# Ledger of designs, part 2: VHH binders against Imidazole glycerol phosphate synthase subunit hisH (hisH)

Target 1, 214 residues: Imidazole glycerol phosphate synthase subunit hisH (hisH), of Cyanidium caldarium (Red alga) (q9tlq8)
Amino acid sequence: MKNIGIINCGMGNLHSVSNAISNIGFNPVIINASKDLVSFACSALVLPGVGSFDLAIDRLEKKNLIEPVKLWIQEDRPFVGICLGLQLLFEGSDEGSKPGLKIFNGYVSQFKHSLVKKVPHMGWNKLYFNRFNTIDNLVPHYFHYDLQPWAYFVHSYYIEPKDCYTFNTTSLTFYGKQKIVSSISYNNILATQFHPEKSGLFGLFILKRFLSSY

## First folded at step 14 (VHH; from q6 with V99I)

Design r1
Fold by OpenDDE, fold request of step 15:
Structure r1 (fold): chain B 214 residues (1-214), chain A 122 residues (1-122)
Amino acid sequence: as target 1 above (214 residues)
Amino acid sequence: EVQLVESGGGLVQAGGSLRLFCAASGFTFSSHFMAWLRQAPGKRREWVAMINTGGETDYADSVKDRFTISRDNAKNTVSLQMNSLKPEDTAIYFCAAEIWFDDEGYFYTDYWGQGTQVTVSS
């Protein structure tokens, strides 16, 4: 059984993510330091989180996990970003001053009060997908299982990419009048603004489909 | 200002061919999916064809193997070659920028043009 490393930046519900990973047939292991990556022989990494961008970066820095995570991604090893984990892949956030992982070009922006009624975006919401079935877009495969494309969200910010060629938008979601990139994929990376660990069968499907591809 | 301007529509006999064109402006064309939609009288608007940024294409079952969508990023244009036209293809055809679907087949698009009328007579 493959070990899936769950990065502990202290910002996410590790228990929920661990349960999801277990439910789809993998062995979740908590990563608290770089040595854990080697010790547990992880096949993939998951970076979950909810909350402050800067706080997450600070905690990763304190744990000396910034460079190992970057290296992991650069080595084309499977990586899953969840919610804050998606946001951390970018250059920075309007919320803070700390730089992100800079895997993708762009920033994390706060919702505009003129476009959304309440912040944060919290609860179940619909996903929209394109119809192209490529290795970079795994979402169309959910039709084979007749799953409802709804996911659970909890976030106050959304990604604004500068270069649309750096990743593939996997899904869109609308919150009020705001269009949200709710998931992206790029080679060894799957990242979701929603929480697949809290998104029922569809959430489990997207995790399993991605992790099983490696 | 985003603009999508369709052209090339007209009256054609069944079995005939038409080529529709769409000129796009006001956005980064090369970074967007493009699509053709159509709306027949008394019917809901439906998607016809789409093309992604990489040039991959997909078609509605009703037009598959008869219609061909293509794009020219240098000219900011998208085209729809329609062959073997049938009376049921009669509709207003719209050029659209980006198209996304839910599980029920409903779709979202960022922008669409004024449309061009295609009439296929029996």
Scores: ipSAE 0.537, ipTM 0.782, lowest interface PAE 0.7, mean pLDDT 90
Fold by ESMFold2, fold request of step 15:
Structure r1 (fold): chain B 214 residues (1-214), chain A 122 residues (1-122)
Amino acid sequence: as target 1 above (214 residues)
Amino acid sequence: EVQLVESGGGLVQAGGSLRLFCAASGFTFSSHFMAWLRQAPGKRREWVAMINTGGETDYADSVKDRFTISRDNAKNTVSLQMNSLKPEDTAIYFCAAEIWFDDEGYFYTDYWGQGTQVTVSS
């Protein structure tokens, strides 16, 4: 059974992510300190989170996890970012004043009432894929039989692409008039604005396929 | 301002060939995949061919083996070589930057041109 390290930022969805990892046949291990991260046993790392951008950064700093997480990614080891964990990979956020991990170029922006009726974006919504950069390859063939590529969203901020994409966008979602980059990939990174751990069979198989491909 | 300008359309006999060109400006061309769409009279716009930044291609079943998409990142152009043309290929052809699909076959794109008419006569 492979160990999957789940970074504990002290925020939100740790139980849901742990349960999803267990349910798909892996052993979740909670990472509270840098020494936990460098364990030989972990085959992949998950950065989850909901809530405050600045508080998550502060907690990672307090646990001395900023540089170890950056190093994990720089070494091209399997990594998953979920919701806030996607946003933390960018330069910063309208939600706060602290810099992000700066793995990717771009910024996290607040929804504008001129473009959306209700904040947060909460509930099930559809994913759009392009045929080259798609997470469809992460969904087993037999799930295409009954598959609806819908995922669960709960967020008030979204990653904002630059004038051209500087990373691999793997899905888009539309909320009101706002186009949302709903998932990205780069080398051995998968990161989603939606919560695969709360997105039914579709979400679980995204995680399982990614984590099994090591 | 993003601009996509198609050219090369015209009238051709069934079985003949045409080459379409698209000149792109106003964005970082080399960072985007490109596509050709078409719309026949009274029909939905459909995708025809796509090419990613690395030169990998994909085609609609109706044109596979007959059409070839290619790109020149130095000149910011994309082209569509159309061989063995059939009357059902008659349509306005549009150059587009990035298309995105749902599970029902609908697609979205932010940018596409005014189009160029291709008419294939029997």
Scores: ipSAE 0.306, ipTM 0.658, lowest interface PAE 3.2, mean pLDDT 84
Fold by ESMFold2, fold request of step 15:
Structure r1 (fold): chain B 214 residues (1-214), chain A 122 residues (1-122)
Amino acid sequence: as target 1 above (214 residues)
Amino acid sequence: EVQLVESGGGLVQAGGSLRLFCAASGFTFSSHFMAWLRQAPGKRREWVAMINTGGETDYADSVKDRFTISRDNAKNTVSLQMNSLKPEDTAIYFCAAEIWFDDEGYFYTDYWGQGTQVTVSS
């Protein structure tokens, strides 16, 4: 049984993520300080989508977790970002004024009502995939398992990558006329705009495949 | 502005060969997956072949073992070698950057060219 660290940026959604991690056969542990990463001997780290952009950054700063998270990623250790956790990997957001973790180049932008009628993007939506499964750790052969590649979204902001060299886009989703990068990978990073912990068997499958590879 | 310009199409006898070329400009070619699509008269556009940034390839079942896609990142070109051509390969062939598939097998692409006609006679 391996310990999966779930970063506590606030209490929202921690129970859903913990339940998902437990359901796929791993032991979820809550990370409140950098020492927890060592004391629990975590095999992977999850940055969930909780709070506003600035509040999440402030909480990570107050817990002295900014640099340990960056170091975890720099050391190529398994990492999952969910919703806000994806967005925090970028330089900043229209939602706030604080800088992000700056792991990737790009910015987080608010939906434009000229392209979508309703904000937030909320509900089930489908994913588009590239057919090159050997470079995509998300769901390399998902059609073999009869899993529908639909996921649950709830967000008012979306990532606009600046440089297509910094990570692999692993899925796209369309909301109104807005194209959304719905998941990315880079080395041992998986990050999704959707909530795999709320996306049924499909969401659990992608988490299990990723976490089981380590 | 993104441009994809196909060339190399023409009339060929069944069993013959053609090599299609696509010159790409206006974007960072080496960071994009490339593909060939085709559309026969009265039919839906279908994908034919794909090549990722690392040179891995994938093909539609109808063209496997007859067609070969390749890319040259130094020249910003992608090509399609088509061997053992059949009359059913007759179509307009399009070069495309990045193809994304939904759960029904339909695809999306941001960029595709004007196309080049390939006609295979018996």
Scores: ipSAE 0.328, ipTM 0.684, lowest interface PAE 3.0, mean pLDDT 85
Fold by OpenDDE, fold request of step 15:
Structure r1 (fold): chain B 214 residues (1-214), chain A 122 residues (1-122)
Amino acid sequence: as target 1 above (214 residues)
Amino acid sequence: EVQLVESGGGLVQAGGSLRLFCAASGFTFSSHFMAWLRQAPGKRREWVAMINTGGETDYADSVKDRFTISRDNAKNTVSLQMNSLKPEDTAIYFCAAEIWFDDEGYFYTDYWGQGTQVTVSS
């Protein structure tokens, strides 16, 4: 059984993510330091999180996980970013002043009060997908399994990728009048604004589909 | 300002062919999926064909193997070659930028044009 490393930034429900990983047939291991990546012989990494952008960065820095995570991604090893984990992949956030991992170009922006009625975006919301069945576009496969494309969201900010054509947007979601990129897939990276670990069978399917491809 | 301008529509006999053309401006064309939609009289608007940024295509079952969508990023244009036309293909055809679907068949597009009329006679 393959070990999946769950990076502990102290920002997410590690138990929920661990359960999700177990449910799809992998062995979850908690990553608290860079040595854990080697010790546990992880096949993939998951970066979960909800809440403060800067706090997450600070905790990653204190645990000396920033560079190992960047290196992991650069080595084309499978990586999953969840919610805050997605946001941390970008250059920065309106939420804080710390730089992100800068894996993707773009910024994390605060919801505009003119477009949304309430912040945070919390609860179940529907996903929109394109119809292409490519290896890089994992989501469309769910149509064959009679799954409803709803996912669970908890976030007050949204990503604004630069050069969207350089990576694949796998889903969109609308919150009020705000169109948000709710998931992206690029090479070895799957990143979701929603919480797949809380998104029922659909969420588990997405995780399994991605992790099983490696 | 975003503009999508369709052309090429007209009257054609069943079994005939038409080529629709769409000129796009006001946005980064190469970074968007493009699609053709149509709306027949008294019917809901439906998607017809789509092409992603990599040139991959997909079609509604009703037009598969008869219609061909293509794009020219250098010219910011998208085309729809329609062969073996049928009376049921009669509709206003719209060029659309970006298209996304839910499981109910509902679709979202960022932009669409004013459309061009296609009429196929028996």
Scores: ipSAE 0.447, ipTM 0.739, lowest interface PAE 0.9, mean pLDDT 89
Fold by OpenDDE, fold request of step 15:
Structure r1 (fold): chain B 214 residues (1-214), chain A 122 residues (1-122)
Amino acid sequence: as target 1 above (214 residues)
Amino acid sequence: EVQLVESGGGLVQAGGSLRLFCAASGFTFSSHFMAWLRQAPGKRREWVAMINTGGETDYADSVKDRFTISRDNAKNTVSLQMNSLKPEDTAIYFCAAEIWFDDEGYFYTDYWGQGTQVTVSS
């Protein structure tokens, strides 16, 4: 059974992610240090999280996981970013002052009060897809599957990719009057603003499809 | 300012052909999906065709094999070749930038133009 490393940045519910990974037939292992990557022979990495951008970066730094994660991604090894994990892939955030991983160009922005009534965005919300999104694109074409394309969100910030259309934006979601990129699938990276581990069968399906492709 | 300007509409007999054009400005055209929509009197606006940044195309079942969407990134234009036109194709046709669908087939677009009238007589 393949081991899936779940990076512990102390910002999320590792139990929920672990359960999701187990449910789809993989073995979740918690990554607390760089040596764990080697020790557990991880096939993929998951970076989950909810909360402070800077705190997450700080914790990753203290665990000496920043460079190993960057190298992992650079080596085209499968990587999943969830919520804060997605945000950490960018250059920085309005939430803090520390630089992100700079895997993607762009910035994480605070919701504008003129566009949204309540922060954080929390709860189930609808995903929008383009018609080119097929099973081969990791996310199922919802016209061919009986899956409900709804996902669970918990976030106070949203990503603003600089090259938003150079990446395979997988889904959009609307919160109030704010359009948000709710997921990206780009090469070896699956990144979701929503929490697939909390998004029922749809979320599990996405994770399974991605992780099984490697 | 984003602007989409449709042209090429008109009156045509059933079985005839028309070619619609859309000139886009105010955004990075080459980085956006483009689509054609139409709205017949008393009906909701419906998706007709779309083309992604890679040039891949998709069509509504009602127009498949009759309509062809294409784009010219150098000219910031998108076209819709409509062949074998039918009276039921009568509608205002809109050029749209970025189209995304929900699970019920309803769609979101960033921008669309004022439209061009297409009338197909029997």
Scores: ipSAE 0.463, ipTM 0.750, lowest interface PAE 0.8, mean pLDDT 90

Design r1
Fold by ESMFold2, fold request of step 15:
Structure r1 (fold): chain B 214 residues (1-214), chain A 122 residues (1-122)
Amino acid sequence: as target 1 above (214 residues)
Amino acid sequence: EVQLVESGGGLVQAGGSLRLFCAASGFTFSSHFMAWLRQAPGKRREWVAMINTGGETDYADSVKDRFTISRDNAKNTVSLQMNSLKPEDTAIYFCAAEIWFDDEGYFYTDYWGQGTQVTVSS
């Protein structure tokens, strides 16, 4: 059984992510310090999170996890970012004032009430894919497995689709009149604005397919 | 302002060939997937061919091996070479920037042109 490291940034309930990883056949391990990455010989790293951008960065720094996470990604090792964990990969956020991990260029944006009725975006919403850049090549399979590409969202900030990103946008979602990036890929990075651990069989399938490829 | 202007349509005999062109402006062309769509009278608009930023292509089954999509990032153009044309290929052909599919097989695109008519005679 392969060990999947779940970074504990002190934000949210890690129980649902741990359960999802166990349910798809992997051993979840909580990462509280850089030595945990080595001691558990993790095959992949998951950065989950909900809530405050700045607090998550502070918590990662206090645990001395900023540079180990960056090094993990620089070594092109399998990495999953979930919700806040996607957003932390960017330069920063309208939510706060602290710099992110700066893996990708760009900033996380605040929803504008001229374009959306309610904040946060909360609940199930559908994903749109293109044929070249889909979530880990899942599009050909979801009709065969009767997997509806709907996912659970809960967030107040988002990444706007733009030409200048260094990553591949793998799905888009519409919330009100706002088009948002709902998932991305880049090298061995998968990151989602939605919570695959709370998105039923579709969400578990995404995680399993990605983690099984390593 | 995004603009996609198709040209090269016309009347052609079955078995013949035609090349369509699309001139694009108002966006960073080299960063977008491009596509050709078509709509026959009384039918739903369908995708025909797609090409990504790296030059990889994909085609609808009905045109595979007969149509070739290509792009010129220096000139911001996309072309569609159509060979062995059939009367069933008669349609208005649209150039589009990126198409995204939902779970029902419908697709979404923000940008497409006004189209160019292709008519294939029996």
Scores: ipSAE 0.112, ipTM 0.556, lowest interface PAE 5.6, mean pLDDT 85

## First folded at step 18 (VHH; from s3 with E56Y D104S Y105E)

Design t3
Fold by OpenDDE, look of step 18:
Structure t3 (fold): chain B 214 residues (1-214), chain A 121 residues (1-121)
Amino acid sequence: as target 1 above (214 residues)
Amino acid sequence: EVQLVESGGGLVQAGGSLRLFCAASGFTFSSHFMAWLRQAPGKRREWVAMINTGGYTDYADSVKDRFTISRDNAKNTVSLQMNSLKPEDTAIYFCAAEVWFTGSEFYTDYWGQGTQVTVSS
């Protein structure tokens, strides 16, 4: 059974992500330091998170996990970013002053009150897909299963990629009058603004298909 | 400013052919999915064909094997070859960029003013 490393940056939802990983037939292992990556022989990494952008960066730095994570991604090893984990892949955030991992060009922006009624975006919301998403044919197959494309969101900020069409936007979601990129897939990276571990069969399906492709 | 300008529509007899053209400007054409939509009188707008940045195509079941979508990135154009036209194909045809789907509806970022296609019986 393949080990899936879950990066512990102290930003919550470790338990729910672990459960999701287990439910889809993988073995979740918690990563607290770089040595754990080697010790557990992880097949993929998951960076989950709910909370402060700067706090997450600080904790990753304290654990000396920034460079190992970057190296992991650069080596084309499977990587999943969830919610804050997606946001941390970018250059920075309105939420804080710390630089992100800078895996992708772009910035994390706060919702404008003129476009949305309530912050945070919380609860189930609809996903829009194009017919050519290439996450190992995840999206096309999903439509064939007649599953409702809803996912669970908990976030007050959203990503604004500079090169959004160059790294394959996977899904869009509308919150109020704001169109948001709700997931991206680029090479070995799957990153979601929604929480697949809390998104029922759809979330589990996406995780399983992605992780099984490696 | 994003502009999509359709051309090539007209009146044709059933069984005939038309080729629609769309000239795009105001965005990086080669980086976007392109599509054709249509709206018949009294009906909702529906997607017809789509082509991604790599040239892969997809079609609505109603037009499959009759219509062919293509793109020219050097000219920023997308075309729709329509063969074996039927009266049911009568509609305003719209060029669109970035069409996104759910199980029940679709969204598009941009679309043109459309070109009328009329197929007589």
Scores: ipSAE 0.632, ipTM 0.826, lowest interface PAE 0.6, mean pLDDT 90
Fold by ESMFold2, look of step 18:
Structure t3 (fold): chain B 214 residues (1-214), chain A 121 residues (1-121)
Amino acid sequence: as target 1 above (214 residues)
Amino acid sequence: EVQLVESGGGLVQAGGSLRLFCAASGFTFSSHFMAWLRQAPGKRREWVAMINTGGYTDYADSVKDRFTISRDNAKNTVSLQMNSLKPEDTAIYFCAAEVWFTGSEFYTDYWGQGTQVTVSS
């Protein structure tokens, strides 16, 4: 059984993520300090997140987890970012003033009222894939081409990447008139704006196939 | 700023061949999947052929083995060689950058004005 580290950056969806990880056959362990990364010998790391950008950064700083997480990613070890965890991989956010982890170039922006009717983007929404991207390759055998994969969203900000060629955009979603990048991949990173832990069988299969690859 | 300009369309006899070209500018061509779409009169736009950044190709069943997509990253061009043309291939052909699917629906970020291909009986 492989240990999957779930970073505790504050109150959030830790129980939902832990339950999802258990349901797909892995052992979830909660990471509260850098020492936990060493002692649990985790096979993969999950950065979930709800709440504010700055608060998440502050809590990671207080737990001395900023540099260990960056090093984990630098060493090309399996990593999953969920919702705020996707956003934290970028340079910063309109939501706050703290810098992100700066793994990718780009910024996190607030929805524009001219393009969307309601904030937050909350509920089920459909995903668009192409035939070559990682998520499409991970799920095509389960979802027939005529099926529309849906995922659960709850967020008020979205990523605007700068260098789209440094990672793969693996899915798109439309909320009102706003096109959003709903998932990305790069080396051993998978990051989603949606919550796979709350997205039914689709979300569980994404997590299982990604985590089983390592 | 982004431009996709198709050329090479025309009138051709059934069984004949045509080669379409697409010149791309205003974006990082080598990092995008390229595709050809087509739209016949009174029909919805459909996907025809696709080529990824590494040169892997895929085709709609209706054109498989007759059409060949290729790209030249040095010249920012994509081509579609169309052989054994049939009247059913009559359509406006569009060059596109990346096609995204949700079921039978699709979205593309960039597409051109199109070039007419007419195949006579």
Scores: ipSAE 0.399, ipTM 0.690, lowest interface PAE 2.1, mean pLDDT 86

